# Designs tried in a protein design chat: VHH binders against q924l1r178to360. Part 17

Target 1, 183 residues: q924l1r178to360
Amino acid sequence: DFLDVYHGLRRRSHSEVITHLRRASTFVSHEKLRRQLTDLCTKVQSGTHPAAQDVLALRDCFSTYPLGFSQLQASQMRALSQAMLLTPYLPPPLLRQRLKSHTTVIHQLDRALAKLGIGQLTAQEVKSACYLRGLNSTHIADDRCRAWLGEWLHISCSLKEPELSLLLHNVVLLSTNYLETRR
Short names: E, the ipSAE of ESMFold2; O, the ipSAE of OpenDDE; V2, 0.75 times the mean of E and O plus 0.25 times the DockQ between their complexes.

## First folded at step 8 (VHH; framework vhh_nb_b201)

Design b2 (at its last look DockQ between E and O 0.03; V2 from the best seeds 0.00; counts 0 for: pae E 8.4 > 2, grease 30.4 > 24.2, SAP .774 > .668, placed apart)
Fold by OpenDDE, look of step 8:
Parts: structure tokens; C-alpha cells; sequence
Structure b2 (fold): chain B 183 residues (1-183), chain A 122 residues (1-122)
């Protein structure tokens, strides 16, 4: 299945995204946010699926330096691009533009989907929606996909435009360990 | 074999114009992004412009409004029209093919030409 192959490609970037995130945490000025970000990274690296509230708690961290959208490092943008099945081999300005546009579109779709309600989607539409957002939903049961999508929408619809870098990272944060245990 | 060959470089006075060409071979030209980069002495290679397979163009801020990237798929050629040239535009200009990110073989090759020298005198 080509979707599994593509997901394999995405997954190769997950560790790198988290590593860059951890490194970036050292530049977060607010001590509490720094600690929370570090803890989230540790949790994800340990194979644990993060809670939506833990992700949302970091929204301010992702609205300014170093993790604001306009402040992301090229290496991080490359890794995130790969995580979104976008080519990472572009100049940083173009990477940023593509990531921003892609994330914005997803955010808009999320708002629309939230209004519509997940219950209005077919199983295939749910899988597609999850896959678009980073989850390897191909072999995941419908109810689990719907649950995941619910978490995603909760996070996404809680975010404002300046915080969309968090949504960008969420394609990794929410997909790395869902229904998986790292050994 | 994938090959890129730049041409059109030279010496020009400030305010002048040059048109660079890059002849491509060895791949389906129309399917790929093409780009121009430049490297000045003692500096890192920097992005100048890129054109997508669909014809969308992107430019570095330093060249916006002065440079125009275009492509002729029938000739397998990408061009860089450089107007209002400045001494700081002096560099070796390189043509580049995008990485084949979505190929079935996941080949991550960066194909570059040998470059063409552009010198802008004050």
C-alpha cells in the first residue's frame, strides 16, 4: 500500500522533529513553558501519546521565538515538511511559505469540519482526514480514527493564527505514538 | 544521465542585463521544479529563484522585481532574466533540478550545473 510507504517516509522525520523541538526549548524564555515543552518532548520520545491539554498548554510557546512560524529553523522546517509529505528540498523561504499555507488550509478545514461534525463523515473520509493530518489511519479502526480526529480538531479549533506553528508540529506530536508503544 | 548546462554569464555594467539559460537533459523536464542559485566568493550558495512544474515562480527578496525565471518545456530549458544588475549580484550562477522526492525509488539527488560566472562592475 502506497499510503504505508508514504507514512514510512513521514515517520522517518518524527524523531528529528522532536529533537529539534527539544533543542529549541532551550531558547524558550519562560521557565514554565520551557519545562512543559521539555516534558512534552520527553513524553513523546518515551513512546507516550500526549494529551490534548498538554499540547494546548504550549500554545504561547509556539507564537513567538523560537517556535513561532516565522522563527522556525530551516532544518526543523525540512523535517516538518517531510512529516506533512511535502518535499523538504526547497529553500527555507519556500519551505516556510508552503508549510504556512498548508497549515492554514488544514486549520480552515478543521473549523469547517468541526462545524459539520465528525459524525457526518464516512469511514473513508475520516481515514483520509486523519492521514492528511499525519496519522497512519489506513489500518486503524474507525472509532479510533474518529477519536484521534476529535483530539486534533479540539486542538486545532482552539488555536489562533499566531499559534499555527503548534498545529504544524501537531502532525508529529499526535501521530508519533498513537496506538503504538516505543520499545 | 541527468545533466544541466548553464550559459549566458559574463561581464556587465551596473544597471545592465543578462539572460542566463540552463539546458537540461536526462529527465522529464516538465515534471520538475527548476531553480537558480548563486555563490559569491567567500559566501555560501544562496537561493535566487525557482519555477515549479506548473509555472509558479518564487524569488529571493534580494532579486525580486529585477530577476525573472521562466521555462520552455519544449526546449528543456530554464531561463533567468536578470535586469538592473548590481555589483552584489556578482557570483557564479548555478542551475538546479528539484529533488525527486516522490519518485518510487525515493532518490534524493541534487543535480547542479557547472555554473556560469556573472560579474557586475560598478
Amino acid sequence: as target 1 above (183 residues)
Amino acid sequence: QVQLQESGGGLVQAGGSLRLSCAASGFTFSDYYMGWYRQAPGKEREFVATITSGGSTYYADSVKGRFTISRDNAKNTVYLQMNSLKPEDTAVYYCAKEYDFWSGYLTYMDVWGQGTQVTVSS
Scores: ipSAE 0.018, ipTM 0.313, lowest interface PAE 6.8, mean pLDDT 89
Fold by ESMFold2, look of step 8:
Structure b2 (fold): chain B 183 residues (1-183), chain A 122 residues (1-122)
Amino acid sequence: as target 1 above (183 residues)
Amino acid sequence: QVQLQESGGGLVQAGGSLRLSCAASGFTFSDYYMGWYRQAPGKEREFVATITSGGSTYYADSVKGRFTISRDNAKNTVYLQMNSLKPEDTAVYYCAKEYDFWSGYLTYMDVWGQGTQVTVSS
């Protein structure tokens, strides 16, 4: 099943992204923020699903240095692209442009979806929305997908445009340890 | 392979109207959602409208009440009727094949054509 191959590829990219985030924490000058980032990375690496407030606490790290869009390293951008099931084999400037464009469109769509209400979506639409945002939703029950999407929208709609690198990384942070069914 | 060709753009005065068309091929058109997106110079691409395979429509707040998306499955064509145009509507407009609402609005950059330019003057 080609979908199973894509799930495996996505999962491997998750660990690479978290590793890059942990390395970036050494460049965060604000002590409290550095601790919050390293604690979040440790929680995710140890199998804990983060709370929305844990993610949102990090917004300043992702507004500019060290994890703003213009500061992301090529290897980090390739891992993020793989997590989105996008081809990572572009020159770095084009890779950055595509990630920014994709994340910006998702953010605009998230604000519209939050106004519409998740309840207006069919079960298949919810699963597809989750899949686009990084969750391997194929074998996850509808109620759990709706709960996940609600948490995603809460985070997304709390972010301002300069902070959208965090939304990009949330593809990994919110998906890595969410409970999914396996064969 | 999927092929999408936008047309119908042009120069129009504020308050005017345009109708955009997108001819589609390479897939079973009636099974898919279709959408319109736009990109102004120096700006990011943004969502404009989508129409489901069943004909339900959804719009960005900035265009709701002014723009109407429609489709003709017999002609494999999606349309965007743009009324009460404003200078901020100036952009290149792209259509997209979508699999479902909110998740399939994007295609790879290599499948985005040249689009159709809409310019709204004061």
Scores: ipSAE 0.012, ipTM 0.306, lowest interface PAE 8.4, mean pLDDT 83
ESMFold2 (binder alone), look of step 8: mean pLDDT 84; pTM 0.854

Design b4 (at its last look DockQ between E and O 0.43; V2 from the best seeds 0.00; counts 0 for: pae E 4.7 > 2)
Fold by ESMFold2, look of step 8:
Structure b4 (fold): chain B 183 residues (1-183), chain A 124 residues (1-124)
Amino acid sequence: as target 1 above (183 residues)
Amino acid sequence: QVQLQESGGGLVQAGGSLRLSCAASGFTFSDYAMGWYRQAPGKEREFVAFITSGGSTYYADSVKGRFTISRDNAKNTVYLQMNSLKPEDTAVYYCAKEYTFTSEGYTLTYMDVWGQGTQVTVSS
């Protein structure tokens, strides 16, 4: 009930996060990475669900400059916090610390889940796992939640600790349009 | 059965002071962060102040230096002392408790508003 109300709050933050990613592209000097980032932002803004390879191609942008954890601006961290259902109303150093801590824990849980296998989870556990990672899963069929979680784990388990800012942004990138195709 | 009840609002002249209280029950008060939010007519609800379970405080830029959040764990109460009030501070003020969501043994936290609100009106 209560979680369903937060669906609207989470969605509004998605648009803001994508806007920040597009702005960050202006600081990417490597032409190929800059184009890949802008293309991904355009795809998501246009309603397209991105492929895992499109997301993973950007890992270097999220390792340090311009989208590493230390490089994220306050308004960007507030939008990301809202997408994760964390309070955005803290000083920037605390926002950064909370986002990094939560993303690191999720990454560790992802490794454990990949080892266990999604098939070992009940339908409720799958929905909860999706919700924790950014998908508004309350009204999504079990098979679709399992597919989404598989896509998530593929991306997450491909990333190293310095790249976890990409995993944080993936709560938006992988979730924004997954709902749009299920009407 | 979390219950939050705001009180202490009212009408006050610009430059004046007011103290809001939020009485809490239905949870172990000392374990949770608490906050104040406000909503002016026609505007979205916005953050005002936050206090951790350990007593660390944080403020919106618009109120920093003028407002002080505090807590009394013995009385299960959080307070907002509002000094140097401005007409722009006119709003309904809401108390909020830290909310948690647990999955896979990991708990996410955030703040939300649970009280009925108390009106603060600042006359020029």
Scores: ipSAE 0.083, ipTM 0.529, lowest interface PAE 4.7, mean pLDDT 85
Fold by OpenDDE, look of step 8:
Structure b4 (fold): chain B 183 residues (1-183), chain A 124 residues (1-124)
Amino acid sequence: as target 1 above (183 residues)
Amino acid sequence: QVQLQESGGGLVQAGGSLRLSCAASGFTFSDYAMGWYRQAPGKEREFVAFITSGGSTYYADSVKGRFTISRDNAKNTVYLQMNSLKPEDTAVYYCAKEYTFTSEGYTLTYMDVWGQGTQVTVSS
């Protein structure tokens, strides 16, 4: 269906997003964070699904230069826009604004969802929630979707506003190598 | 189904003016942001102008002060008034619609829907 087609479109940007992350890692001043970011990129590029704790460990890396929301490069924002099925052809300021707005909304929804509890959602609502957050959940079993959403919410609800760039990138980090998405 | 049809393109001399129109159908026009893009031969498609459903406008730096995007919701049409045209403005101009899908309480924004384009040629 059309959701699979659109996922195909956003999936094409995943490698580019990771490539940009790897490049950005070279500008991370903190050695430990630099290494952790590089390792995460390597894992994702090698086909490994990252652990939530490994993602969260990078929260400080995504709050300042070069990966803070306000410091993201245009090329990265274009790739991330595509990863969220947003047009990449807009000027950088508008891309930034849209990405920030979109990510903020998702973050707010995540907090609400965490409060509600995933168990209160129907299977379709879970699929929709996962898809919104980057997962091709259309043909994924409910239990796997719920597990994925749980991981997402754990990460999201742990983040503060200055760290939301990480959540933005998480649409790629958490969806690239999830086993069911390789179909 | 959603359809966009551009018109108004043509050949014009440098310094001249042209007004493009994009007729929209198949959706509630007033609810969606519309945009103009252009693609010159051998170049990537680039942003030209954007107008939100609320009427806010955005322009590429290369066209600021020369181009004006507007919309008429009653006619389901978005316009691009192009003044002081330059040879570098030569391109196929595309109209685009922001695509939104709502499912199970979630609203997703997808890639734009595009028209077929209209050729604009600015001679020296």
Scores: ipSAE 0.027, ipTM 0.449, lowest interface PAE 4.2, mean pLDDT 89
ESMFold2 (binder alone), look of step 8: mean pLDDT 85; pTM 0.840

Design c1 (at its last look DockQ between E and O 0.02; V2 from the best seeds 0.00; counts 0 for: pae O 10.3 > 2, placed apart)
Fold by ESMFold2, look of step 8:
Structure c1 (fold): chain B 183 residues (1-183), chain A 127 residues (1-127)
Amino acid sequence: as target 1 above (183 residues)
Amino acid sequence: QVQLQESGGGLVQAGGSLRLSCAASGFTFSDYAMGWYRQAPGKEREFVAMITSGGSTYYADSVKGRFTISRDNAKNTVYLQMNSLKPEDTAVYYCAKDSPSFEELWEALQSGYMDVWGQGTQVTVSS
């Protein structure tokens, strides 16, 4: 299946994104926030699925320095592009603009989807919505995909436009360790 | 549904020229940036050139001044004019659409189609 090739590319990018986040934690001046970011990175690298509150606690790091859109380094933007299934092979200004525009579109779709309700989506629509947001949903049961999308929408709809770098990184944070339902 | 078909490759002596074409279908061509990438044997794929929907162009340093990307939105075609070719330009050249949309991912899941790098076109520059 050609989706397995994409799943492989996406999974490899996840590890690289988390490595960049851990590295960025050394530039966070606020001690509690630095510890929370480091702890989240450790949890994800060790196979733990984070709670929404763990992710949302970090929003200030992603609004400005060190992890706001304008502050992301080229290698981090390449890894995030791969996680979004976007080509990483562009000059950094184009990577940044494209990542920001796609994340903004997803955020706008999330607001609309939250108003519509996940229950209005077919099983295939749910799987595609999850896939767009970073979950390798092909082999995940419908009820688990709907639960994941609900977690995603809770995080997304809590974020304001300046905080959307966190939503971009949530593509990795919320997806890396999510349960796969046995077939 | 998205399809890209490259053509115009071949064997050329160093210093020569080639013009690559990429015919696109299955999406609103004028709304997307289009790019050229290449992969030499045993190397990673690398960026060559890109043209935005608004017509702005960007080039890898290794090809700046020698290659020109252009587009014809009426023909849904992107071009790469390659001048002053060097043996180092030997590679398979791939046309690509900037990024998949939500609808393209949905259609790929339904149809089994790959994202479009196409099959590529071989460019060989002899010395």
Scores: ipSAE 0.012, ipTM 0.339, lowest interface PAE 7.9, mean pLDDT 82
Fold by OpenDDE, look of step 8:
Structure c1 (fold): chain B 183 residues (1-183), chain A 127 residues (1-127)
Amino acid sequence: as target 1 above (183 residues)
Amino acid sequence: QVQLQESGGGLVQAGGSLRLSCAASGFTFSDYAMGWYRQAPGKEREFVAMITSGGSTYYADSVKGRFTISRDNAKNTVYLQMNSLKPEDTAVYYCAKDSPSFEELWEALQSGYMDVWGQGTQVTVSS
């Protein structure tokens, strides 16, 4: 299945994205946020699926330096691009623009989905929605996909525009260890 | 055809106020979220505010507390009340239709399309 192949390509970047997050944490001025970010990275690297509340707790961290959208480093943007099956071989301004636009559209879609209700989606639509958001949903049961999408939507719809960098990273944070797909 | 037309822009002194309007047509206005964006010369277009079909509002941090987005569904119009204007608020302000259907958003994502935009209205804030 070509979707599995493509997901393999995405997964190659997951560890790098998390590594960049861990490195970036050292530049987070707020001690509590720094600790929370480091802990989240540790959890994900250890194979733990993060809780939505732990992700959302970092919303302020992703709205300003160093992890705000406008402050993301080129290397992180390349890795995130790969995680989204986008070419990483662009100048940083273009990478940023593309990632921002892509994330914004996903955020908009998330609001629409939240309004519509996941229950109104077909199984295929749910899989597609999950896949778009980083999950290899191809071989995951419908109920598990719906549960995952629910978690995603909860996070996404809780975020404001300045915090969308977190949503971008969530493509990796929420998909790396779900159902132990990392192993 | 979906159409958006902004108005109300102009020149104001710092600390002044403006009220922008966006007249919408070609769709069921009340079913969609509406938003305002702005673009200053040499800068990228940035989010300013949005209001959902249900009336929930969201603002960029840079305008929070100063700008108010509202809508009148009977008039198919979305408004942006801008108070305590600053020189850095100088930009072309665009109205946008923000929340298409699931299918439309999916297609937009595939094509890279973001929003339906108006032509914009110029806002200039002098020092």
Scores: ipSAE 0.006, ipTM 0.229, lowest interface PAE 10.3, mean pLDDT 88
ESMFold2 (binder alone), look of step 8: mean pLDDT 82; pTM 0.821

## First folded at step 10 (VHH; framework vhh_nb_b201)

Design d1 (at its last look DockQ between E and O 0.01; V2 from the best seeds 0.00; counts 0 for: pae E 18.2 > 2, placed apart)
Fold by ESMFold2, look of step 10:
Structure d1 (fold): chain B 183 residues (1-183), chain A 125 residues (1-125)
Amino acid sequence: as target 1 above (183 residues)
Amino acid sequence: QVQLQESGGGLVQAGGSLRLSCAASGFTFSDYAMGWYRQAPGKEREFVAFITSGGSTYYADSVKGRFTISRDNAKNTVYLQMNSLKPEDTAVYYCAKGYDFETGTSPDWYYMDVWGQGTQVTVSS
């Protein structure tokens, strides 16, 4: 079906993003941080859902070199755009601006949602919120979507503005292996 | 097989000059960007200078006006001319091969995929 095609395209972009992250790890000079990034990439590529703490441990890699917004490669930005269901067919400066803008808006929405509380959302609102953030939520049970969104908010609300490249990549890291998207 | 070999390091007095060279082999040198990085004891490796395949150059703020990166595609060699050296410039200097997928003012360090073994530069007061 039509949704099946979109889910397939999203999954392919996820694999490409993780491959780029593994390649980037060779440029991380901090040995501990390099190992943590490599371990996370291996975990996700092997089908394991990462813990929020594993993602947050990497914030330094994503604030400046090598994975800050200004440092992202064109091919990485195209893959991230596809994971967010946005057109990848723009010149690299425009891809960068759009990804930064969308991630900033999501971060602002996350702060507002954390204040409101996930419990105030209907089941459809929860699924929509998850879908915006990269989860193929259409066929995932409501309680599982709420749990995922809680994990997402924990990560998002722990990040500062310079670290938002990590939130952008979390679209892939937290979604790739979550329940029912694997089947 | 891609290989990078740095040379030209040594001991120099503050205010002095050194020229580092990096001989490259195993790839079409003119198609790739080249960079210089440095690492002082107990510190993280940091960017120094970058030159695109087309010859555009970029520098860390700490070395602008004192260091000049250049390349000789006929000799498959990239150079770092270091003038007005300071004790803070003491480090192991690494040559790196990379891709210049963007032609803007913010080159992409993400794809430095081959590194040399490094050459020691020591600047004494």
Scores: ipSAE 0.000, ipTM 0.111, lowest interface PAE 18.2, mean pLDDT 83
Fold by OpenDDE, look of step 10:
Structure d1 (fold): chain B 183 residues (1-183), chain A 125 residues (1-125)
Amino acid sequence: as target 1 above (183 residues)
Amino acid sequence: QVQLQESGGGLVQAGGSLRLSCAASGFTFSDYAMGWYRQAPGKEREFVAFITSGGSTYYADSVKGRFTISRDNAKNTVYLQMNSLKPEDTAVYYCAKGYDFETGTSPDWYYMDVWGQGTQVTVSS
């Protein structure tokens, strides 16, 4: 299945993305946020699927230095690009612009989807929506996909424009350890 | 292997018509949205038309009323009927496979993961 192959390409970047987050945590000035970010990284690296509340707790961390959209390092942006099946071989300004545009569109779609309701989607639409957002939904049961998409939407719709870097990272945070994606 | 192959391009006079085809293989065609994009010399690639797996269609403002996107799932093919062609329509036209999101589907290339090689369309004055 080509989707599995593509997801394999995405997944290769997941560890690097988390590593960058862990490194970035050392530059977070707020002690509580630094600890929360470190804990989240530890959870994900240990194979734990993070709770939405743990992700959202870091929204301020992703609004400014070091993890705000405008502050992301080139290496992180390359890894994130790979996580979204986008070419990482672009100058940093272009990487940033593309990632921002992509994330913004996803955010907008999320809002629309939240208004519509996941229940209005077909199983295939749900799988597609999940896959677009980083989950290898190909072999995941419909109910699990819907649940995951619900979690994603909860996070996404809670975020404001300055916090979209978190949504960008969420393609890795929320997809790495979801039960059926540990393969 | 996922593949897209465009055909149907060529030279046409202004006001004329062309029908582009894109043959898809290597994936379950009916499950995915498909799109057409074009790139003129010296310009960026731009969105032309998009069709979801459910049949919903979207068009760029510049081609609305003139172009029609359609699909035949039995043939794994997406089409672009281009009528009332203008010199400004001259470009390489690309077929793309995208994700299917029926409500609020974005035609941005971000949602396209496979691209064809393109077919040249030239509209003379």
Scores: ipSAE 0.000, ipTM 0.214, lowest interface PAE 12.7, mean pLDDT 89
ESMFold2 (binder alone), look of step 10: mean pLDDT 86; pTM 0.873

Design d2 (at its last look DockQ between E and O 0.02; V2 from the best seeds 0.00; counts 0 for: pae E 14.1 > 2, placed apart)
Fold by OpenDDE, look of step 10:
Formats: sequence, C-alpha cells, structure tokens
Structure d2 (fold): chain B 183 residues (1-183), chain A 125 residues (1-125)
Amino acid sequence: as target 1 above (183 residues)
Amino acid sequence: QVQLQESGGGLVQAGGSLRLSCAASGFTFSDYYMGWYRQAPGKEREFVAFITSGGSTYYADSVKGRFTISRDNAKNTVYLQMNSLKPEDTAVYYCAKSYDFETGTSPDWTYMDVWGQGTQVTVSS
C-alpha cells in the first residue's frame, strides 16, 4: 500500500544518514563521545536495534559541532528530510528551518503524549504516532508499536531543545532495525 | 489539496472568552491528530493543545483548565474554546494537522507544516 511505498522512500535515506553520522564522528573532539557515536553507527549498520541509553549518551554530541542543529551539513539535512518524507530539494537554510520546526513540534507532542499516556491511544493512533516518527508500523503488532513508542517517548522526553538534533536523527536510529521493520 | 483555515480570533478583554475554529479540507480529517499552536511577537511558536483522532486531549500547562480543544469530524473542524483569557495569551493562533496514515497520493508530507494562515487573538488588560 501507499504507506509501505512511502516508507520505502524513507528507508532509502537511512544508510546515507548513518554513513554521514559515521563521517561526522571523525570531527567529534571528545574521545568518549566519538567512540560512542562510532559504536552506535556500527550497531545500527550491523542490524542491531540501539538501546535508548546508548542513544541518550550522545545527547551532548548532538548539541554542538558537528551534529548540532545549526551545524548539520546540507547532505545530511537532505537525507534526514527524505527520512521524514519531506522534500529534500530546498536550500540548506530552508531545510534546516523545516527540520528544526518539525522536530520541535514532535518533541512538544511527545511530551504531551507521555503525559497523556500511551494507554489512552487507540491501536490506530499508536501506529500513526510510530509512523510519524519513522517506524513502518503498518504491519507491526500493537504491543510492539506501543513498546517502540514508549522507547521513543523516553528518549524524546529526556532531551532538551539544544539536543533536538538527536531526536531528528532518532527517526532513523530507532526505526532502522526494529525487529518487525525487516519483514 | 490540504487546507486549514482558522477563524474566530479578535480582540477581547482579560477574563473574556473566544472560540476558535479550524476548517479542514483535502484529507480524511477523522484520521489525524489536530492541534493548536500560538506565536506571540518575538517568541517562538508554542504548543497549546492537541486532540487525537480518538478524541483524547492534552494541553500546555499554561492553558490547562482554561482552554478546551474539541473536534467535529462531521464538519471537518477542530475548535479551541478559550476561557479566562489573559494578556499573555495574545498571539497568532495556528491550527495544525499531524501526520497519519491517510496521506493522499504524494509521499511528501508536512507534519504541522500544513498550517492555517493563523488568526490573531489579542487580550487587553
């Protein structure tokens, strides 16, 4: 169906996003963060679903050069845009603006959803929420969708505005290797 | 084409009430989350309230107990009832559509980019 087709379009950018992250790791000055970022990329590229704690450990890495929102390179922003089904064919300033706006809104909704409680959502709403956040939830069981969304919300609600580049990237990090997404 | 059109804004005295409406078209309204945001001059756009397709609601702390979001799927309209308005509520209010499974025929989507033009709400002291 259309959702699968669209997710296919998103997924085509996932490899590029991770590759760019790996490349960017070489510019991370803090040795520990550089290693952690490299390890995370390796895990994702190897087919491993990353743990929330491993993602959150990189929050400082995504708040400054080279992966802070204001420092993202055009190629990465295009790939990330595609990962969110946004047109990548915009000038870099507009790409940045769109991505930041999009991520900010999701972050705000995440906080609201967390307080509301996932249990208050219908199965369809959960699937929609997951899909919005990068997961091809169409063919994933409700309990697995809820678990994934819980994990996403945990990460998202732990982040501050300066760290939202991480949330942006999480669209790929948390969706690439989730078990049912490889069907 | 997806469109959102806000209405109902205006000038009101502190303590007064307004009811905003957002008429939606171009998509299966009932399948999407709808939200209200506002932006005051010189400030960033901020979340006000959202309502799920199932009717669950959540509000920003600053408006909780004063504002009520609701939807009429038969009319493809989302509402924001604003009571006990304060000067700090002064802003342009925007209606927004979230992404859901009904995206139409285009793979490109705008999450909360499908904004209405906004409606001005001014609360005087």
Scores: ipSAE 0.000, ipTM 0.210, lowest interface PAE 11.8, mean pLDDT 89
Fold by ESMFold2, look of step 10:
Structure d2 (fold): chain B 183 residues (1-183), chain A 125 residues (1-125)
Amino acid sequence: as target 1 above (183 residues)
Amino acid sequence: QVQLQESGGGLVQAGGSLRLSCAASGFTFSDYYMGWYRQAPGKEREFVAFITSGGSTYYADSVKGRFTISRDNAKNTVYLQMNSLKPEDTAVYYCAKSYDFETGTSPDWTYMDVWGQGTQVTVSS
């Protein structure tokens, strides 16, 4: 029953993150970006796995207002922490610092991994890499895990340091519906 | 296997004091952050106090100035000194271990909070 509660908490956190992103869209003044963000949220809520280019199109929203690291609200940071399998029960400054540190480390690892090549990883290492980035990889086939990690790296290696809030949210955007797709 | 065991709860009159203790095992205690949370009947569990591995402390507004969190790394124990207790402080108090990924965790590690079983604090008016 521990694992069932754990998986339930993760699913709830994904819904909360998407709900917050949809609410944040009302603060995006640029009409095209606002429409792209709401469309992506609708797509994910409807069970569709987003394309990397659709995620990357939103980078400006995540570099400054309203979804940059400095602008994230406490409720969003708690939901993101839960999605990362990190305790949400910290004061907001600590939540922000930990999320930023965690995402920065993953970004650095992603650059090294992209240079090394996913093919150099064993099957277990691939599944661990996916798990670290938000995918529940336990029962996903190795070739699907490698494909997912490739999509992740495409997004991650396209992002600059100020845009890393998008990489943080990508743990939800890229993972939520991947388990729904035929393997 | 991480284990946390709270003690020191009980019945106390308003204005009194209690000291809660949490004995920890199964991890390198000095590397991790520790916290106290509480849950009153019919309410959600809420943050009380938190202490980092470096000794920095944080408190909920409702307890600031009355409660003090501390740690003894030699005894693998975190404490909550509760002074000027009010009936509103009545709750089950839980010790919790925070696990911070950036402090050298393995890539295949599943992050989780570990909670104690709790100790009852009752403050009579």
Scores: ipSAE 0.000, ipTM 0.194, lowest interface PAE 14.1, mean pLDDT 82
ESMFold2 (binder alone), look of step 10: mean pLDDT 83; pTM 0.854

